# VH-VL binders against p39960r1967to2165, part 10

Target 1, 199 residues: p39960r1967to2165
Amino acid sequence: VPLEDVCERENTLIPTIVVKLLEEIELRGLDEVGLYRIPGSIGSINALKNAFDEEGATDNSFTLEDDRWFEVNAIAGCFKMYLRELPDSLFSHAMVNDFTDLAIKYKAHAMVNEEYKRMMNELLQKLPTCYYQTLKRIVFHLNKVHQHVVNNKMDASNLAIVFSMSFINQEDLANSMGSRLGAVQTILQDFIKNPNDYF

## First folded at step 22 (VH-VL)

Design DD3
Fold by ESMFold2, fold request of step 25:
Structure DD3 (fold): chain C 199 residues (1-199), chain A 121 residues (1-121), chain B 105 residues (1-105)
Amino acid sequence: as target 1 above (199 residues)
Amino acid sequence: EVQLVQSGAEVKKPGATVKISCKVSGYSFTSYWIHWVQQAPGKGLEWMGWIDPSDSYTYYNQKFKDKATITADKSTDTAYMELSSLRSEDTAVYFCARLPYSDFWNYFDYWGQGTLVTVSS
Amino acid sequence: DIQMTQSPSSVSASVGDRVTITCRASQDIRNYLAWYQQKPGKAPKLLIYDASNLQSGVPSRFSGSGSGTDFTLTISSLQPEDFATYYCQQYDTYTFGGGTKVEIK
């Protein structure tokens, strides 16, 4: 389901499933070793996804406070599965080249950091509201994960790597011959380290 | 061009160790995980584990955790797999492989050419 | 752990034949499945990812279908270069099917 359609149907700025999954990880998962890098069991992830589709759709009080959802990595996996299955990536197909071209110029030393941040902020303001708000929520979440690196072993660089495909789809990655993947990772690493510079 | 080049075939006696190398080129070594896959003679493929070269974090198939040690050297863009206490059952071709991007739930888009390890008395 | 049952173990076929190969997972793996081709003495080559997506550079006579537990690889018109062994792979815990050898009849 497109992100915009979910937010419209729920009358929300961020999909409810995203908020609930991220809140639970923030409550009890920030110190999990290898968070977002080690998979949870696909059986538990499927069960959680089905519970959101069945129980969460009909019960506003649906929570993850339940013995069925004890595996932090299953909650994290469910979140990444949700992002993977979105029909459009978080930079959107329409804007991914704009984001990555800017980062490529910055990596090539063709602009100073202040100009890069200004132009990146301009691009972010062009995203549809639900994309922007969902991205903002994710970036602040990953900043929290980064702050727990001593215990979880996931710094901003690690997180930028394992979340890069949420921001560029397979088709755009394949035709870029790999150059845009590094650009996405540069953008994400900076967002995660310095979220207040952008959001 | 993405390329994974493995070290040559090895013949070992039971009880010995072997260290197979996988040198990468054409991409940023630390941006992609390296996986290892065993193929015994006349048999199918079996996944052994992976390493994240950026921080040397490793994750093993439990079957191989006491047999294999996976490492990476960022200065030479080379991943290694050491097999210890070799037995005849360890005779196989060993492949290194790369993902199209570093994440779990992923497939192998590039493979090394394979390294035959033969264990015989 | 997730077992992958691949069938048949071998197929004897002629150039131009339609060949189908199946894999069954022991539990729901969504579309997290790839198909590989392997020729003797060579590394596997990726054909299909996410159950049905054709890898760049792979001929369109190859197609994949299925989701959940049942998956199929189809070669619509077998060519001489297609005689090889084919493997499915699920990528939750990275288990492979037992392989299907496609041989010259």
Scores: ipSAE 0.613, ipTM 0.831, lowest interface PAE 1.9, mean pLDDT 89
Fold by ESMFold2, fold request of step 25:
Structure DD3 (fold): chain C 199 residues (1-199), chain A 121 residues (1-121), chain B 105 residues (1-105)
Amino acid sequence: as target 1 above (199 residues)
Amino acid sequence: EVQLVQSGAEVKKPGATVKISCKVSGYSFTSYWIHWVQQAPGKGLEWMGWIDPSDSYTYYNQKFKDKATITADKSTDTAYMELSSLRSEDTAVYFCARLPYSDFWNYFDYWGQGTLVTVSS
Amino acid sequence: DIQMTQSPSSVSASVGDRVTITCRASQDIRNYLAWYQQKPGKAPKLLIYDASNLQSGVPSRFSGSGSGTDFTLTISSLQPEDFATYYCQQYDTYTFGGGTKVEIK
């Protein structure tokens, strides 16, 4: 289902499943070596997704601290699977070229950093509220993961690589001859390192 | 154009070491993981492991953990796989391959041409 | 690891025939499956990704279907150039099926 429909149905600014998954990773997963780069077992991920569909999204007492969900990489995998299954990417098909064209210009030294940040903030403000708030929550989460790089081995660059497809879909990527993937990674790396500049 | 160009065929004796190269072009080397796949003569395909060239982090199939060492050189846009203590059963074609984007749950859209390693007495 | 059981191991068919190849995964892999074609002396070539999506440049006579544990590659009208070995591959842990050799005759 579209992100906006989930937030409307739940009367939230960020999908409840996203908040619960990210909170659990922040609680006990930030030091996991290879977090978001090493897969959890698909069986555990499927089981967790089923539990959310039946229990977790609607039960205030449901927690991921349960012994059933001890595998941190399954929780991380469930989060990435949720993003992968969204019908549109977080930059949206409508705006992905606007975001990536801006980053391409900046990488080519065709604009100064202050102008880049101003225009990036303008683009972020054009996102629907639930997209913006969800993106903000994710970026601050990934900043926390980045802060734990000594233990988890996942710096902002690694995280930008493995989260790229949450922001550009396969069709748009295939049509770009690869230049937009690098642009998405540049945007994400900067967001993760400097979240307060944008959010 | 995305290309993965591998080093040429090798003939080695048992106990030797071989180092296969995979030079990439047409994309940013550090933005994509490189995987390695073995195909023994007349056999199917077996995944060996991958490397993230951005920080040289590697992940191995346990079967190959003590046989293969995967490395990357960012200055030459080249990935390497070293096979140690070669035995006759290591005779195979070895492929490097790339994903359409670097993440788990992914398939191989570009392959190197393969490198035949023959281990003979 | 997730085991991929591919059948048949080989098939002989005439030009124009429908050919069906199946793969069964040992557990639910959603749609995380690809099909490859490999001709002698060459690297595998991607045909189908995510179980049913046709790769660019692949003839429309190739199609894929299935999800969960059971997957099918279909060649709707076999051509002489389709002589090759076909592999399925799950991409949670990268296990390949044993291959299916398609022979024209």
Scores: ipSAE 0.608, ipTM 0.832, lowest interface PAE 2.1, mean pLDDT 89

Design DD4
Fold by ESMFold2, look of step 22:
Order: sequence, then structure tokens, then C-alpha cells
Structure DD4 (fold): chain C 199 residues (1-199), chain A 121 residues (1-121), chain B 105 residues (1-105)
Amino acid sequence: as target 1 above (199 residues)
Amino acid sequence: EVQLVQSGAEVKKPGATVKISCKVSGYSFTNYWIHWVQQAPGKGLEWMGWIDPSDSYTYYNQKFKDKATITADKSTDTAYMELSSLRSEDTAVYFCARLPYSDFWNYFDYWGQGTLVTVSS
Amino acid sequence: DIQMTQSPSSVSASVGDRVTITCRASQDIRNYLAWYQQKPGKAPKLLIYDASNLQSGVPSRFSGSGSGTDFTLTISSLQPEDFATYYCQQYDSYTFGGGTKVEIK
């Protein structure tokens, strides 16, 4: 289902499933070695996803304080599965080329950092509210994961790599020969290291 | 053009060690994980593990954890797999392969040409 | 690990025949499955990803279907260059099916 439809249905700015999964990871998963790089069992991930689709849709008090959800990597996997299965990428299909073109110019030294940040902020403000707020929540979450790198081995660079596909579609990947993927990784790494510059 | 070029065939005695190279070109080496896959003669494909070349983090199939050591050299854009304590059942073609993007939930869009390792007494 | 059961192990077919190959996963893997073609002495070549998406440059006579546990690769009209071994692969733990050798009749 589209992100906007979920937020409208729930009367929220960020999908409830995203908030609940990220809160649980922040509570007990930030020190997990290989977080977001090591998969949880797909059986546990499917079960958690189904529970949200059935229970979370009708009860905002739904919680992950349950023996069923002990595996941190299943919670992380459920979050990534949710993002993978959204019909639109987090930069939206309408704007993904605007974001990546800007980063490609910056990587090519065609603009100074101050101009890049200004233009990136302008693009972020053009996103629909639910995309912006969901992206903001995710970026601050990944910043927290990055701050725990000594234990979890996942710095901003590692995180930018494993989340890059949430921001680009398969067609762009094939057609760009990886240049747009590299652009997304540059954007995400900067967001994760410096979230207050953008959000 | 994306290419994965592997080192040539090897013939080894039982108990020996072999190190297979996989040199990458046409893309940024550190942005893509490299996987290794075994294919024994007349048999199917079996996944062995992967490496993230950006920080050399590795993840192994439990079956190969004590047999294979996967490494990467960022200065030469080359991944390596070392097989230790070779036995006759290690005779196989070994492939390196690239994902279209670095994440779990994935498939292999580019493969090396394969390296035959023959273990015979 | 997720077990992949691929059938049949071999198929004898003629040019122009419709060929179907199936894979069954031991648990629900959604659409997280790829199909590969491998010719003797060569590396596997990606045909289908995410169960049904045709890889760029692959002829449209190849198609994939299925989700959950049951998946099918179909070659609608077999061509001489299609005689090869075909493998499915699930993405969760990267296990491959046992392979299906498509041979000339």
C-alpha cells in the first residue's frame, strides 16, 4: 500500500509500523553486530509483518514487548521488508532523479557544499509531508545506529550502502550503471552523519 | 563494463591451501558485496559466503566457515577466497559473484568466469 | 536453511516446445527468488529476478511466476540456444534448487 494512504488511514505523519519497529530497535538492538546487514529468519519476519497487518492496523497500543519478537534481526528485517515492499521509493518516483542529479553534480565538484545543502533542503521540503517525516524519523534512527558503531560495526557508510535500494528503483539501477546508486549512498551517508543539517 | 575476472585453474594435493582471486573492474569495488559460490563436478550451486569490501566484514555459510576465508584488497579491487586443508570433496569450480546492490534479499547479476580447483593425490 | 526442491531434474524437448520448470521452497519466501541459466563450462546467467521480473537482455519467451512457496519458470517456445541447465535461488539464505537440465530430444 502507498505510504500516503497508510498515513491518511492512521491519521499519522509516519506509519505506525515504522515507529514501532524503530522504537524497539532503539530500545534493545543498537548494539547488535551487523544490524541491518545480517538478516533475521524470514519465518519470524513474515510472522511479525502479518501481526502488524492484522493487529497493528486496529490497535495503536500494539507492542513488540513479546517473546515472539525476541530476535532483533527479525525486527530489523521486518522494517527493511516494509520499505522494500512500498510501491514508491522514499525519495518518491517523482523526485528521485532530482535528488540523485544534485548529488551527482556535487560528487563531480560542480557545486560547493553550502550550495549542495541549500538545494538538498529545498528538495526535501518539496516531498509530501508523510515522506519527509518518515525519512526524518529513519535518518535520526540511522544516526543512532551509526553512533553505536563500536559495538554493531555499522557506520554511516555501511548503513548508506544497505539502505540505498529503498531510495531507487530497479529500472534506474539498470539504466544508470550504478551512478544513481552511488549518488543515493552519498546523500544517505551525509544525512546519517549530519542529520541536523537537513532535518 | 562490469567484469569479475578470476585466477586460473589450480591442481592441489590433499592438505594444501589455495587462494583464488577475483579482480573487479567497471564499478566501485567498495560499494558492492562479493559472494562466493561452489559448484562440484556434476552438481548444483552452493553459496559459501560474502564480504563487504568497504570494511572487510564477512558472513559465511556455516558449512564453509572452517574451510574458506574470504578477504578483500581495496587497493587492487580484488576479492580473495582461501580454501584450507583441501580434500578431494573440495574439487569444484568456484565462482565469485556480485549483487546488483548490497543488501540481503538479493540475487547475482554478474559472475566471474569460475576457477576450477582439483584436489588429487 | 530454506530447502529448494526443483523439478524435474531433466527434460528432453524439441525446438518450439513449451518447457516448464518448478521450484518449491520449504517456507514462505514471498517473491524473493531468481532463476539462472547455465551452459556447460560457463557461469550462471540471470534470467528472472523477484520471481517474475525479466532481466534486461533476456528474451521475452522466458517468464517466471509464483510467490510464497511455489514458483515456475516457463520457456514458451524453446530455441536451440536454450538447451542448458536452469537453477532457482532463494534470497533469504541463498540456497539453490538442484537444477533442471533441458536437453535436445
Scores: ipSAE 0.725, ipTM 0.875, lowest interface PAE 1.5, mean pLDDT 90
Fold by ESMFold2 at other seeds, last read:
Structure DD4 (fold): chain C 199 residues (1-199), chain A 121 residues (1-121), chain B 105 residues (1-105)
Amino acid sequence: as target 1 above (199 residues)
Amino acid sequence: EVQLVQSGAEVKKPGATVKISCKVSGYSFTNYWIHWVQQAPGKGLEWMGWIDPSDSYTYYNQKFKDKATITADKSTDTAYMELSSLRSEDTAVYFCARLPYSDFWNYFDYWGQGTLVTVSS
Amino acid sequence: DIQMTQSPSSVSASVGDRVTITCRASQDIRNYLAWYQQKPGKAPKLLIYDASNLQSGVPSRFSGSGSGTDFTLTISSLQPEDFATYYCQQYDSYTFGGGTKVEIK
């Protein structure tokens, strides 16, 4: 289901599943070693995803405080599965080249940091509202994960790598001959380390 | 061109140790996890574990946790797998392999050529 | 934890035949399934990823289908170069099927 359709159906700016999954990870998962790098059991992840599909979207009292959801990595895996199965990536097919072209230019030292940030902010404002707000929520979440790196072993660089395919799909990556993956990682690492510069 | 080039075949006695190398080229070594896969003679493929070369974080199949040690050397773009206390059952071809991008729920798009380890008296 | 049951263990077929190989997972693995071809003395070669996506450079006579627990690799018209062993692999915990040896008779 497209993000826009979920946000319209729920009358929200961010899908409820995203908010609930990230809140639970922030509550009890930030110190999990290998968070977002080690998978949870796929049985638990499937069960959680199905529970959201059946109950969570329509039941305001649905919570993750339940013995079924004890595995932090299953909650993290469910979040990543949700992103992986979206019809479009978070930069969208329409805009991914705009985002990555800026980062390529910046990496080549063809623009100064202040200009890069200004232009990146302009691109972010062109995203549909639910994409922007969902991206913002994710970036601030990953900043919190980064801040716990001493315990969880997941710094901004590690996180940028394991989340990069949520922002560029395999088709767009293949068309770029692989050159844009590094650009996405550069963008994400900067967002995660300096979220207030962009959001 | 992405390449994973492994060290050559080894013949070892029971109780010995062997260290297999997997040198990569054509991409940034620290941006991709390296996996190891065993193929015993006449048997199928069995996954052994992986390493994230950026910080040397490792994750093992429990079956191999006490047998294998996976390491990486960023200065030479080389991953290693050491097999200890070799037994005849450890005779196999060992492959290193790479994912198309570093994440779980992924497949192996590039493989090393394999290293035959033979354990015989 | 996830068992992959691959069948048949071998098949003898003629050039031009349609060959079908199946894998069954012990749990729902969505589309997280790849198919590999391995020739003697060689490393496995990726054919299909995410259950049905053809890898670049792989002939269109290869196709994959299925989701959840039941998956199929099909070779629509067997060629002499297709003599090999084929493996499925689930990538939640990286278990492989037992393999299917395709022999040209």
Scores: ipSAE 0.628, ipTM 0.837, lowest interface PAE 2.0, mean pLDDT 89
Fold by ESMFold2 at other seeds, last read:
Structure DD4 (fold): chain C 199 residues (1-199), chain A 121 residues (1-121), chain B 105 residues (1-105)
Amino acid sequence: as target 1 above (199 residues)
Amino acid sequence: EVQLVQSGAEVKKPGATVKISCKVSGYSFTNYWIHWVQQAPGKGLEWMGWIDPSDSYTYYNQKFKDKATITADKSTDTAYMELSSLRSEDTAVYFCARLPYSDFWNYFDYWGQGTLVTVSS
Amino acid sequence: DIQMTQSPSSVSASVGDRVTITCRASQDIRNYLAWYQQKPGKAPKLLIYDASNLQSGVPSRFSGSGSGTDFTLTISSLQPEDFATYYCQQYDSYTFGGGTKVEIK
């Protein structure tokens, strides 16, 4: 399901599943070693995803306060599975080249940091509301994960690497020979380290 | 052009150590995890573990945890796998392989040519 | 640990034949399944990823199908260069099937 359709259907700015998964990770998962880099068991992830699809759709009180969901990496895996299954990337197909071209120019020293940040903010303001709000929620979440790096071993660079494909799809990766992957990682690392500069 | 070039074949005695190299080119070494795969003579493929070259974080198949040590050198764009206390059952071709992007739930789009390690008395 | 049962272990076939290879996972792995081709003395080559997506540069006579626990690789019209060993791989915990050797009859 497209992100916009989920937000319209729920009458929300951010998909409910995203908010619930991220809140639980923030509550009890920020110190998990290898968070977002080590998979949870796929059986537990499948069960959690199915519970959201079945119980979450019919029970407004659905919560992750349940011993079925004890495994932090299953909750983190469910979140990454949700992002993987989105039909469009978080920069949207329409705008992904605008974002990555800007970062490529910056990496090539074709603009100064102040100009880069100004133009990046202009691009972010062009995103549809649900894309922007979901991206903002994710970036602040990853900033919290980054703040716990001494325990979880996941700094901004590690997080940028493992989340990069949420922002670029397989077609863009193949077409760019990997150069857009590096651009996305640069963008995400800066977002995660300096979220208040952008959001 | 993406390439993973491995070191040449090795013949070792039982109890020895071997270090296999996997030098990459044509892409940014630190942006992609490197996996290692064993293929014993006439046998199928068995996954050994991976390394994230950006910070040298390593994740192992339990079977190989006490046998293999996977490392990376960012200055030479080279991953390594060291096999210790070699036994005859360690005779195999060892492959390094790359993911199309660094994340779990992923497959291998490029492979090294393989390194034959022969352990004989 | 997710077990991958691949069958048959070998197939004797002629050029032009349709060849079907199956893999069964011991639990639901969604579409997290790849197929590889390996010729003697060579590294494996990726054919199919995410169960059904054809890798760039792979001939369209190769196709993959299935999800959950049951997966199939099909070669619609076998060519001389297709005589090789084929492996499935689940990539939740990176287990390979036992392989299927496709031989000329």
Scores: ipSAE 0.645, ipTM 0.845, lowest interface PAE 1.7, mean pLDDT 89
Fold by ESMFold2, look of step 23:
Structure DD4 (fold): chain C 199 residues (1-199), chain A 121 residues (1-121), chain B 105 residues (1-105)
Amino acid sequence: as target 1 above (199 residues)
Amino acid sequence: EVQLVQSGAEVKKPGATVKISCKVSGYSFTNYWIHWVQQAPGKGLEWMGWIDPSDSYTYYNQKFKDKATITADKSTDTAYMELSSLRSEDTAVYFCARLPYSDFWNYFDYWGQGTLVTVSS
Amino acid sequence: DIQMTQSPSSVSASVGDRVTITCRASQDIRNYLAWYQQKPGKAPKLLIYDASNLQSGVPSRFSGSGSGTDFTLTISSLQPEDFATYYCQQYDSYTFGGGTKVEIK
């Protein structure tokens, strides 16, 4: 289901599944060693995702404070599975080249940092509202994870790597081997380290 | 062109140690995890573990956690796997392999050519 | 860990035959499965990813199907160069099937 359709269906700016999963990870998962890099069990992840699809849409009492959902890495895995299964990437197919071209120029020293940040902010403002708000929520979440790196071993660079596929779809990956994936990682690392510069 | 080039075949005595190299080219070494896979003679494939070269974080198959040590050298774009206390059952071809992107739930799009380690008295 | 049961272990077939190889996972792995071809003395080569997606450069006579627990690799018209051993692999804990050796009769 497209991100905009989920937000419209739920009458929200950010998909409810994203908010609930990230809130639970922030509550009890920020110190989990290898968070987002170590998989949870796929059986638990499948069960949680199915519960959201069936129960969470119509039952406000549905919570993640349930013995079924004790495994933090299953909650984190459910979040990553949700992002993987979106039909479009978080930069959107329409804009991914705009974002990555900018980062490629910056990496090649073709612009200074203040110009890069200005142009990146201009691109972010062109995103549909639900894309922007979901991205913002994720970036501030990952900044919190980064701040716990002493315990969880996941700094901004690690997080940028393991989330890069949420920002480039299969078609764009096939057409842009390595270069654009690396550009996405550079963008995400900067977002995670410096979220207030962009959001 | 993405390439994973492994060190040559090794013949070792029981109790010895061997270190296999996997030098990569054609992509940014630190942006992709490197996995290792064992194939004993006449047998199937068995996953051993992976390394994130950016920070040298490793994750092992429990079967191999006391046998294998996986490392990476960012300055040479080379991953290594050391096998300790070699026994005859460690005789196998060892492959390094790359994912299409660095995450769990993945498959191997590029493989090294393999390194045969023979352990014989 | 997820166990992968691959069958048959071996098949003899003639050029032009349709060959079908199956893998069964011990639990639901969605479409998180790949198929590889391995020729003697060579590294495995990726054929199919995400259960049904053909890797670039792989001939269209190869196809994959299935989801959940039951998966199939099909070679629609066997060619002499298809003599090899084929493996499935699940993504969650990287368990491979036991392999299927395809021999040209």
Scores: ipSAE 0.684, ipTM 0.858, lowest interface PAE 1.6, mean pLDDT 89

